VHH binders against Alpha-tocopherol transfer protein-like (Ttpal). Designs and how they scored, part 2

Target 1, 343 residues: Alpha-tocopherol transfer protein-like (Ttpal), of Mus musculus (Mouse) (q9d3d0)
Amino acid sequence: MSEESDSLRTSPSVASLSENELPLPPPDPPGYVCSLTEDLVTKAREELQEKPEWRLRDVQALRDMVRKEYPYLSTSLDDAFLLRFLRARKFDYDRALQLLVNYHGCRRSWPEVFSNLRPSALKDVLNSGFLTVLPHTDPRGCHVLCIRPDRWIPSNYPITENIRAVYLTLEKLIQSEETQVNGIVILADYKGVSLSKASHFGPFIAKKVIGILQDGFPIRIKAVHIVNEPRIFKGIFAIIKPFLKEKIANRFFLHGSDLNSLHTNLPRNILPKEYGGTAGELDTASWNAVLLASEEDFVKEFCQPMPACDNLLGQPLLPEGLISDAQCDDSMRAMKSQLYSCY

## First folded at step 5 (VHH)

Design g13 (from b01b with D101G E102S; framework vhh_7nfr_2)
Fold by ESMFold2-Fast, scan of step 5:
Structure g13 (fold): chain B 343 residues (1-343), chain A 121 residues (1-121)
Amino acid sequence: as target 1 above (343 residues)
Amino acid sequence: QVQLQESGGGLVQPGGSLRLSCAASGFTFSSYEMSWVRQAPGEGREWVSSISSSGSTIYYADSVKGRFTIARDNVKNTLYLLMDSLKSDDTAVYYCARGYGSEDYYGMDVWGQGTQVTVSS
């Protein structure tokens, strides 16, 4: 692990330029500037197989694959955007490409969730206190997405509006390179949730949400903590567990009303008083303000007309029961590729 | 069936060294954070060290920092605790646990049977 081995072996054969010669201008920079701290660069190398010296070549390889295999796919090809998918799949080019294709396929297959996705369209959900991001990260550097289903009133708007607010928040969080490396934690508080209210989140919707989070969105979910859940949730979890990646299923924690159990995983100093912590009262207004301040960025990114596909059917529907890329057989991978390409 | 089995404990003189091992079976070891926890006679459980699933994030209790090293081998499904400069106060039963702990929290759901470490002249 010598730093200067090559420099010590070679002598520069470059002649000195005369005082009247100017060097050629450098090529335009790629536009990407890494914002990771030295510790996060080390973590990305160890956990994601990200080598800083090869980062831009890896991004270019993915860009070339997109252009070759999916020439009609309407997508950003920016370094920073593509890097999200490489980091989410530990720099496995094929898996990163499939994730990118699935990401756009999800957006086209579920317009009730993904169309007109902007903060101002979701003021009712945001004002309800349904979700927030806690002001402090956990010790692993993960942002904590706090969800309170009991704040939703089904007669005011459909459940898809809550799902929209979750994905809007995930889109905002994943813009951070720190979040791309560290991942997120979900804290779901089911206090007060009736069986009637829970019935609106049926197995079809659960399959779609889980499928998108696992195989259609470039977010790394490190833990899902559920507090104040009804006793029936053990049975509900058993029903949905077969649709979860083994790694993710093993990161689901049902705490019930035992906040000491929660505190063994999330330190009190990052939690609000409502969850037995010392970080002040639960505040949804601050995260709502962050989202609303990003309104124009969301309108530009998610509310512009999409170019039409040459395929008369448009983008194909997301396959039911989308499974982990690591668990896909060759037939499933081929089918996904066909379904998420234009003609 | 989920099982954790510790080994490597014993009697050692102050200033000595020991290497503890924990063999994991019945679950995907490489997907879980792992911890070492100890319990001295007449005292409660004390968290010692934790290591993330990949091995990239490691925490130590202040009492063992600079003396103990936690490591894992995901190919062999084995967790290690390398104990150096041992003190009488390190005398305890050492447990391997599935889960993660730090200065601020302590979350484990599966435990081994423990291995006795005695530091005495």
Scores: ipSAE 0.000, ipTM 0.235, lowest interface PAE 12.9, mean pLDDT 79

Design g14 (from b01b with E103T; framework vhh_7nfr_2)
Fold by ESMFold2-Fast, scan of step 5:
Structure g14 (fold): chain B 343 residues (1-343), chain A 121 residues (1-121)
Amino acid sequence: as target 1 above (343 residues)
Amino acid sequence: QVQLQESGGGLVQPGGSLRLSCAASGFTFSSYEMSWVRQAPGEGREWVSSISSSGSTIYYADSVKGRFTIARDNVKNTLYLLMDSLKSDDTAVYYCARGYDETDYYGMDVWGQGTQVTVSS
């Protein structure tokens, strides 16, 4: 038996049209590539007001502000570098610009700390066991900077060498985009600290260190945990308290010898045995190795001569121009004003 | 008055499930990170989980990952801990805690009175 069909079938799918692709322009030079996980991108949006779709626009806005307001400032204008300052100030352009200017001002105002800042120059501090970064982050992804003031022997080198080692570590940590978003935690162990040793951290040094950390460095300090503090801590705290912003003062947690209090905030599985944890013995050698492996980066960044104002006068520019004495003088006055902000 | 009140603890068999709740009052719950912390008999306090103010960022201790789920309801001002595949090692008093501003602070400044969880045959 035969079948007859009275209908024409249309194709089971609509006719598709191919788009014509024009030749693509040559690829852009290597630019900023985000290394954040999807979860950290979400966290940065919620906590820092970082909108991924506007990230490079925001970086460009800060770059334009630097070029307009501080044309003589010797600074990197790289996307990744400028993004550190935006993240540290929750994408407030004015605050990020001031932080960038202060960052360079602080580096110029304190050559005892920032001159020749490289791991090989700090072997004595690093070998003393004064500081390390713990191998595990806290539950929020914060690296834990552990500091032990008792390991410092004042007769061996001045307190500024300890400060150099802290800033060297902070410079290394802030290179990580994860750290720029998550921030850091400080664990300070005051076991064995005498009044005599504490007296070396006077109000002038305290004001400079606190000022730089609060207003001159693009790092988010989430908490400061203090353990094993003796009665001397009241004297140290009285010295530093006037220089602390209220918000930062509220980030200080005093545990004394109560490790249960510490473990509420820093879980045992990330802490070494010395602090009641299960993450093995406290190891300073691994962090020292990380710093030493970064020697070339630090030399490139911190071992360059400061540009002189007179080097701008009469030098040909592209396009060619002449920089007047008045322009150079104004630039130097602006730079001096920024240096005072670090005090 | 700022208060946190836990509920939902009890006795459960190994492999069982419990749902803990924490009712918050006296502060803007939706503006704070919240945490669960536990204390086993004869042991110190152990952090379990934290959740951001919006609920989008969540952290777990390795010992509870894949078994516990933290959640929050900002309309009801309530924090939850859903506990599945319970083990004898999960026996503890569970505390609800208020964290600081998650953008700038880390730590816990307000605590509930705790709820007992016992995992036993």
Scores: ipSAE 0.012, ipTM 0.351, lowest interface PAE 9.2, mean pLDDT 79

Design g15 (from b01 with E103D; framework vhh_7nfr_2)
Fold by ESMFold2-Fast, scan of step 5:
Structure g15 (fold): chain B 343 residues (1-343), chain A 121 residues (1-121)
Amino acid sequence: as target 1 above (343 residues)
Amino acid sequence: QVQLQESGGGLVQPGGSLRLSCAASGFTFSSYEMSWVRQAPGEGREWVSSISSSGSTIYYADSVKGRFTIARDNVKNTLYLLMDSLKSDDTAVYYCARGYDEDSYYGMDVWGQGTQVTVSS
């Protein structure tokens, strides 16, 4: 029981031994100021384990981890940028680091979605009325992303353009510290969606989109409200459900044509008339204007030649758990057979 | 069995006050966000208010801000809605509801039977 060592001590009640003082973390870069209200600071403490007195130290810890483990990763190291990843993973440094690495890996792995990602390149999607962000947040401060798959006409442009518009919108929303704390709500209107349209969002695309969104994007999705879903939606959900984490799957709420059910969580005064609300007619033009006003920021971020990302440490930049295209093909073929067969 | 039971509804004059209670049983009440939702005659369900598991974070619909107060007693496993300055538009069946977890503000998995509030004239 280390008796000889213990007998040499003057104070045997010492619970903790300290031989050396741990060095203080390096000072934070100048210029960062938190924009959260006092209520949001309290919410972030309660939900995210964010301690405002340690916020910049936590950001510095993540920055140091990036510099040490991924020195060749081309990424912003700004306090505000890194804080997005800490908030998305409740200040778990290892999970935040993995999310950041995956974020950049996803952007490199799917150039069809992420290259030339700018509002002016998405005019057809934006003008179709496929998506908007409602003008009012809900009472909990969540922006509501409204999508209408029926507004997409497959002959006009491929499904990847819709995916681009969604990610462009998410990139814009996550810039807000309020959104990083509050999260977002998705309202998906499936009115008029045919089997033909649904078939374009097959299991390969679904796995890739859902995997990137869950493991490669620093946004908290609080709820997904589905309205006006046709019978075919059971088939669509059966395809996507295996790729959803259980927690996210439990946040899918199917309302059918019952707008009264929707109003349980989304008050009428923030909803447009199309969804039983009092906030006027559904307006896509205002969100389109917000995106177009951000054109220069998106050009800077997504329209420059990608730098050569040389990871000499051999660390993967792609999300772990993504199966190969060959493995997906076999599983996907089985699922399609079950969905479209009579047996 | 998991149950929520509302009480305290009734007939009241415009400008009056009521206190609604919801008794929770069969689960760890202190671990869940709780909400009040109402349904007026011929209308849909309208979310009214929510309170976090600890009671530190509270939200109100704009239509009731400054008039209603949500509260909880985790020792008694009871949720409250204190309604002041009642208006005819507040006439509805009021439901108590449990959230999925502390991170789910937008989903409810357990509902009470409801209590009728009628604000006359």
Scores: ipSAE 0.213, ipTM 0.624, lowest interface PAE 5.1, mean pLDDT 80

Design g17 (from b01 with E102W; framework vhh_7nfr_2)
Fold by ESMFold2-Fast, scan of step 5:
Parts: sequence; structure tokens; C-alpha cells
Structure g17 (fold): chain B 343 residues (1-343), chain A 121 residues (1-121)
Amino acid sequence: as target 1 above (343 residues)
Amino acid sequence: QVQLQESGGGLVQPGGSLRLSCAASGFTFSSYEMSWVRQAPGEGREWVSSISSSGSTIYYADSVKGRFTIARDNVKNTLYLLMDSLKSDDTAVYYCARGYDWESYYGMDVWGQGTQVTVSS
């Protein structure tokens, strides 16, 4: 039996079939207005299988799947919110649904990171200069998230506070439709990182962080550039590498002190002086101000009381939580969804 | 241009084995995740298995774990599904599908025409 209906779009790997577009494009959904330039619309079509004339249908299909398979999942069903997950999984409905479920599951599984997630709770991390977003995008339009582990002092607060600041920044960045299409680049500066500091990013923390970034967050990471890595970098990478999908592992670039290698991908005119660039000195205050100005939005979205729900499984969330990874099968997917859903 | 073609389906007795093949053409096969999806008469599509571009990461539906093996040959541009201990419930049209590759510039799904597998005595 041949079939080109929506039933194929509901399989774990399929978002679209051989094309049969409607004669007239549907209007943008109420409350959603596309902010993409013509070039980004073309890029989204070519890289993500996003067809503007099918956008309304694709968003509605995901919404219907959420309502049917996870009716008690406490989640936004807004067009703009659901579109983040479709774009992160190249309009594969089942993968987008799994990502959405994992997104909420990861948040419930790691309260040390996701509880009370708002800028005012992270002033110490923000003031340390641990992270910033550079003012200029790379040639592909990717924002550059710059992280400096040496700025963290373990005696001042636990490593989970740094992880909170990273996820807060990712939540802010993914609100941009341009970022949803282009993705991000990470620039990690390991200058001055001691064995003592590195030991805090052990296998347990690495597994959780990498798992969430790969399978629990709707952001496309295009490259991870590491500079000034110390002699211990082999140990750090050896801990991280087993938790990375092969595709993501291939996007890790180790430059050492060779800034010419870095400049092959990130041109000097977008980099601060610290990385051989011409865009002034590294500025963390501007990004901190952007985050703090967003305080009310974060409180509304991430600091509201969780709705009460009946647990039909009779099982609470595990203390260590359920970690999403590439090897999760449909049975584990259903189990995780049940644990995170209110029935 | 871009095409997937399945073969190897047929009629088999319960407990029997079949080997499905999918020949890929018109794209860089080694750069894409590949999947097997099946559809029984009167039912929706059911995902069966997926394999990463290199072959190092493999996923199976619970209903086929321990009985089916997915494999790929990137030199021959061919995807395989080795089906052991077949049950009547495995009766379906089996489709080869090109999965999404996060590295590729194009993440378009491509489907084969399907191959019929019938398990009956």
C-alpha cells in the first residue's frame, strides 16, 4: 500500500514526504508573525525542510500529537514555541515531539539546575565573567557563546550555578527565529583551568549536560571551538567524548594557542582582543544586562508553580533524573513521557 | 535523482528469516542516517529501526529488538534489515527512508516504494 498522508509524518524519523504543496499558501497562525529575512526563509527550506506554505500545518500536526500522546504534559502549545522544536529536528514530527517531551523531562529531573531559573538568581555567576554572547555573529549568522571556566571559583558556588547560567543564556538565544535557523557556536577558553577545577566536571555532570544539550534542548550547535586548552585537555575530552553523538564530536575543534586556526572559522572582526580579534575587549556586562532586562519573562515562563497532577504510574521522578540520549528507544520514550506527564 | 529502492520481501513461514536491502542513489549515502519503517494493512506507519551515518549508533523498536538487525554498507550505498524469528505481526510493507543528518545542507526525507513481507503458514 502506497501512502503519502500525515501518518508517515508521525513516525519517529519522518516529518515530510515527496512534495505536494497546496496551490495557495496558508496565512501565518494567529499570534505568530515570521521575522525571517528572504535569505533565512531560503536557508530554512534548504537546511530544515521548512516550507512557509506548510508551516501552519506542521505546527498544528505537532500540537495535535502533543494533545493526543501527552495530554497532561504542562507545556506551551504556542506556534512560536512549537516551531523551535520542529526547526531543531528538521521538521521530523516524531523527533520534534520527543525533543519537547525530553525538554520538560530534563527540567524536572535536575532541579539543582532548572529550579527558580531566572537572571536575578544568577548574579554571582554573571558578575564572575564566566560567560557572554559576543556582539557579532559568525559568517553563517551563528551567535557565539563564549565560556571561560577559569573565572569560576569553586568555593564561591557549585558548578551547577555555571550550568544554570548556560541554560538561561540558551533559553534567551533560542527566542530568536534567526538563531533557530542558523544555530550557535560555542567558544570555550580553557586558559588557567587547573586539574582541581576540571575535576568538578566529572562523568556524572558531563553525562547530564551533554545529554540535555543533544536530546533535551531545541538548539542547533554548529561548532565548539576550544582555545588555550591545558595539558589536562585530553582527560577532560576523554570524559566528555563517550557522551557525544558522533556528529557532535566531529564539531569539536581544538586550537590550543594557535589563533590562526581559530580565525579560519571565526574571523578577527567578530572576536575580542583576547582571541586575536579587532572587536574590542571581551564584554560580559552587555549580555548580563540583556539577561537581567528579561527577568520578568523568565519568572513568568520558568518560575511559576507546577500544576498538580495524578501519577498513574505510582512512580516519582528519580533523584538523578532520566537523561535523554541518542540510544533512547520508543519504549524508553514512552516510559520517560509517563514519568513527566500529569495524568 | 535522489532515490531509494527496497528488495528482499516475500512470503515466509512463522519463525523464518528474511533479508531486506535498500539501494540508495543520487545522494551521498554515507552522510545520512537511514531508517526502516513498516505499515501493516489498515494500520498506521510503525518505525522499526534507524542507523547513524557511520553505523556506530543503532536504534530498534521494542517489538523487534533481539530479532532484527539493521546494517549499512557505505561503499555499496546499501541499507539492510536482517529479520529473524519472524511473527505474523511482522506482516507489513517495509519502507526504506533517508533520515535527517544534522551535518548535511539538505535534510529532506526520501522514501522507497516499499517491499511486502508476509508471514503466514
Scores: ipSAE 0.000, ipTM 0.126, lowest interface PAE 14.6, mean pLDDT 77

Design g18 (from b01 with E102Y; framework vhh_7nfr_2)
Fold by ESMFold2-Fast, scan of step 5:
Structure g18 (fold): chain B 343 residues (1-343), chain A 121 residues (1-121)
Amino acid sequence: as target 1 above (343 residues)
Amino acid sequence: QVQLQESGGGLVQPGGSLRLSCAASGFTFSSYEMSWVRQAPGEGREWVSSISSSGSTIYYADSVKGRFTIARDNVKNTLYLLMDSLKSDDTAVYYCARGYDYESYYGMDVWGQGTQVTVSS
């Protein structure tokens, strides 16, 4: 039922195009230099089906697919950027392409989260102590993102500011090739969180956040450890568990107030005293300093207009039928969705 | 010893058919998802098809849907790929791989040596 469109999707070759038909694709970006250790190269081979001898060919295949199927998508096409999406989808070209498209679609579709996304705009969240990245990785090399919802006061700023701070941190972490291979762990501390406060993370916001993290962001989340949750949280989770995707459900670990179960997965020597560890006091200032030092990079990436999208609607290069709702097939609908999400 | 051994490759005319086999040994074949992955000359690898441990769930790349059929025989510890309506674009080395889905993706941890399929007149 869609075999021929799939054949085109996986084809790396592009037909010869005239200047009157489509704009020429941008030139190939500068070459990639791998920063992975030998152990991480082996791990990427075993867990992600990444073979160094095929890496650049796989990246080129994804680049060709983007140029062919989404020629008007405003996106980076450098090897390092595209490799994030291949690693997040274990070198499945179709799934990596969809993740890239969703990544840009999510950024355009939720301006409350993604507009003006920079550390200086989030000082209130950062100063609250809502989030940090622990100084030590877990035994699998995963960075540990620690969040504390009890530090958020809903009357001071909306929940979307907390979501912004999480995504800013994820954007920073995913720049590391080590993190692309190893993934991350989330440690969520629910101490002091009432049911009333938890209700602010309602089904619509939860659906959007989970959708972006699962289908719209090239981060591999290996585990979500929840500590100090109210006792009724376990009952609620058991009731909703059958309605969650198996992968999501299997990655949630509810530890309650007994941290011995947490220590089975996160050893004491990487945890702060607040979570029964020996790595000193929980420190949010160090991670805040890392984010603030990255201010210029985030301003460049998230605080500029999207000029390519601004010039697509009404351009004579697109036949009227291709942007018509009534006349588009699935491929044209996907392209039209991308165009409209830019405006 | 954990091993996967492909066979059945060869030269075939466009529009022809071919059947690939993969003999598994050294592990409990019936407990693992299995996959076929191919690599064309000068190209990266392309996932072709996967089958669940029981055989009840099957996935195909869009490029081969309706033309290829994946099957398994858990008694004989053998994975199959039945290829119909072959095209020149199907020319590749075909690898049998043992799949795992810890992250809800088909991850492969054991690979065969590959079998060459050439579609040419």
Scores: ipSAE 0.000, ipTM 0.129, lowest interface PAE 13.8, mean pLDDT 77

Design g21 (from b01 with G99D; framework vhh_7nfr_2)
Fold by ESMFold2-Fast, scan of step 5:
Structure g21 (fold): chain B 343 residues (1-343), chain A 121 residues (1-121)
Amino acid sequence: as target 1 above (343 residues)
Amino acid sequence: QVQLQESGGGLVQPGGSLRLSCAASGFTFSSYEMSWVRQAPGEGREWVSSISSSGSTIYYADSVKGRFTIARDNVKNTLYLLMDSLKSDDTAVYYCARDYDEESYYGMDVWGQGTQVTVSS
């Protein structure tokens, strides 16, 4: 016997409306569709306190908080975008909101890093072999971001170009729901790094970079493995350690030349030959191709003019209410500047 | 008094089976992710398997997937590794390890003494 399935039509549960409530808005267009496997849904519930049955309710709660507390914040309010911040802060609404505010504040406060952020603007850094994402995830599903500071030549371009390439890669990685749940691992190879090169990553820049990674970017950093570090690196780590949260500081593993120590956490079958692995030679070209193929997405996100003035909900003004940059008053600009602070 | 004590290792023929146990004491076992790590003669450490605090999330190295099963008993404070279809390449000292108590950490902070598994005809 064949029978067509009927779906029950359930009206939304309505609490008593106040006399001051506005008419219900029209229904939103088709929203978020989960791409997580069943195992990752289970992991997200266990590690992030993500309950699939409440996921869209949690996203809506964060959206409502943004609209109420930061009405001048120009941000995406899409389900998928907001979910990144909830996952990065284990569905703590207050912490997720602060991360979102900090994310936009960091982007405004450091134009040298975040302005015109697109792959084609970073071809020199990408072609240097400074960074790549390894082709295989670790056993917990974490992508491995491999960084080689020795490939940077300070006379060719400033250190901020390397920082741009790191954030570009993180922006690409965080688009994946799997990465939002699993997090990432960083593998930093300090072979050949001189004191002269290290001096360019001073405490001022270190504070900014670490501050953004900890409090301004919706990425879960599971471990930072450092290999081939010179003896002076213990001194460098002593300088940066005060800027690290205790949790992040405890995730730093200094292996030196001891690849057996590295292999306890990163198995040989995912590592290139340069790090004692069996996954072929270190390849930067494949990740560079992935980034370049994403050029249009980055142009839309990071290379469009930011609106000078928005309405109280952070939406661009409608045509009859449109204010040009020249007509936006100084108090509104000052208010936006305060809301977009990274610190 | 934080301790991990492995048992169940021994000699077994290729294609055989072994069950390893790890008794945990001195900490709240049910709050920690647990792992098995092995070290073959003359080689470095190789991660084998991990299990979340509740037992809901499990990971295996590709070399053992489909042959080994990790399990835990939070009432008995015991971690298990059921090893089927053993190969000579599985010969190693097997260590029980406690992962950091926060799931956002990565790495192992407490290790057992190890138990020897030898697969030989």
Scores: ipSAE 0.012, ipTM 0.485, lowest interface PAE 8.7, mean pLDDT 80

Design g22 (from b01 with Y100W; framework vhh_7nfr_2)
Fold by ESMFold2-Fast, scan of step 5:
Structure g22 (fold): chain B 343 residues (1-343), chain A 121 residues (1-121)
Amino acid sequence: as target 1 above (343 residues)
Amino acid sequence: QVQLQESGGGLVQPGGSLRLSCAASGFTFSSYEMSWVRQAPGEGREWVSSISSSGSTIYYADSVKGRFTIARDNVKNTLYLLMDSLKSDDTAVYYCARGWDEESYYGMDVWGQGTQVTVSS
């Protein structure tokens, strides 16, 4: 019960309300308490330009920018929440603000992925063994998200359910300040994936998923390791490469069946036996249990009603609802371009 | 010209010590994370150690932790690997590598030619 009183309820969207009907600003956020070790504080200073003595000042600056430039945006303004966006953009206020705006825009633009996003709605994906988070971090402190596309059977549910499970996992992982500083590694096992199954991840889906991960989600992806990829993967990579930023494209490592190549980056003591490691059998049940235990938190955060077609200024985000070029300056056009990358 | 040049390899007996050096030129050394990577005969590349641009954050592979020390001198543009308590399993070609930026832990864009370390009696 005391833990329930420590949780803030998710507020409904106020984007459609007029200025004079806007509710009072939310109460002052609960005081931020840093959970980082001394080593992680040092790492954040070196890699993210995070200065502990200026941390709350930087958070307040971002909060003030949100209130000034996006007063109708329904968003948490908690210190801990805003800090995710500052860390993901190395404390560049303008880039952090754009990421926050894109985060909410992406969630509103793809209801098939983001509506009713909670663990109980994804039991079929979770029980399939499609994804897990390995029990051990890599030497840089990165959690390893392991994905097995072959476990997905297209006739049982659409590919968007797999995408939902990935985002649910990323939302859970980014709650950790250690993850905000260290980032994550993805290990994708393509063993048994047919050309027919691979064809479901076409250019449209690839553009939407990659756009959200690069420009709409506050997580640092440090490497994507692909093992057991079929020979056709050169064609699959050619489809996705144009949507990847150069730095991210350069973090894709294709290992084939060469586990020695994989072990250069992910040592054997953190990998399950299936990938040549010594950390026991691949276990999906433990991560599934973590997600299901978080059910109520996800319902409060992601299962609230919101206007499906409204943008951050109370305008529809449908293509026919786009404001004309005459109503956009360069900065607004750039903002809309980033938001529409989520489509 | 961007270049990394390793030196200090050689033959040592088990339990011995070696110091590897890597001289960097043609780029702002103090702005990049630097790494040591090794390759044993007939095996793939194994990451050994990395050091942040300032030298404050250091990482080691479990196989070398407690035996190897990575260090850098940003004034001399030099990376070091001090290897102690060497084992036969440490026999490999050791490469100095530059990370692409401070965000990259595993992405290497510049490599040295390598220096051979052989541990045998």
Scores: ipSAE 0.000, ipTM 0.277, lowest interface PAE 10.9, mean pLDDT 79

Design g23 (from b01 with Y100F; framework vhh_7nfr_2)
Fold by ESMFold2-Fast, scan of step 5:
Structure g23 (fold): chain B 343 residues (1-343), chain A 121 residues (1-121)
Amino acid sequence: as target 1 above (343 residues)
Amino acid sequence: QVQLQESGGGLVQPGGSLRLSCAASGFTFSSYEMSWVRQAPGEGREWVSSISSSGSTIYYADSVKGRFTIARDNVKNTLYLLMDSLKSDDTAVYYCARGFDEESYYGMDVWGQGTQVTVSS
């Protein structure tokens, strides 16, 4: 019989059979096990339309869509991996599929950021104090990603190294199911950012970074809080605003040097003293240690050869990250570079 | 047009209880997340609690968990804060604030006038 005939059957009855009467199946790898608390299960149902009783059916539906629409896409099809994309798009299968395709398209289209993406390659950025994740979550359970552009010295390394550190951190954070449900908050401290530093974040880089965060990464960004922004920030925001979706633009909050409005959204008990809080001094070393401890996982994920361009579709690069024949050559060059960097 | 008005504040001894109310008008109260925010003398604003539009999802600041309860009545367009086991550190002006659904806005855009809570020996 065909596989379809078998798959359409209701649950088979084996009540009267001993295991000696049945063929021994091959051993199965460990399946997905939900780590969410009861409160987070309720939150996921209310905010993400995640029904626990249909979770694995929804994952299977996305898996089937990938196999049908993008059979040549080299991607993990694990339950836990696919669930990240469903949660990021509130269980809208079409949007989750597009996000998955874009996620891999972004990786292929920007080798300067995604080639050799591992903590040991980013020690200079990590040691600069540019980025950390605060030890306490906000009241909604969101981890707070704190970024300080003033810690970057342009003469030491290009701006793409800072971008690499952000994506490395996002990859680490999204591994947590709690983070997949709750999302993250970004706290960006613009103290000391000059026009000269800002000039390194031009419209082409802004378009790529914002595009990846909005349409190419399975993370829910709840708010972007900006503190200590200089007077020129209105000009900087005018450059990036055209690339922001309206809902994301509405999640940008400018607090200036008066932190009273920041404390309304991020309570003082979760903030370090540098931002008027009571949670001790800002600590970047602890998050750096977490990233460095994950070195082998990042090497396995981001230091392997990229998929071959066997499909030869001849189409131009689309917003979904689909690759034309010309861009297939770029992907092959990036794959070769990654191979030599990892071996 | 849109208005939030708090009531129920006052002087209470440590260990006592108070119930704050916030009457909403000029908008569809049942469509918005609502929040309580406080400001102690000489300090900045501190978020206290939020409740989803339906009332099913509730958040509390760590400093008030287990002592305060947020509730809403969508028929009466009223937000409540039930405060138990009050401490001197809870002395503040308490503000009612309108928050949007997570998808459209994160934060507060409409504020009440505030109600004074004083916890004193």
Scores: ipSAE 0.000, ipTM 0.318, lowest interface PAE 11.0, mean pLDDT 79

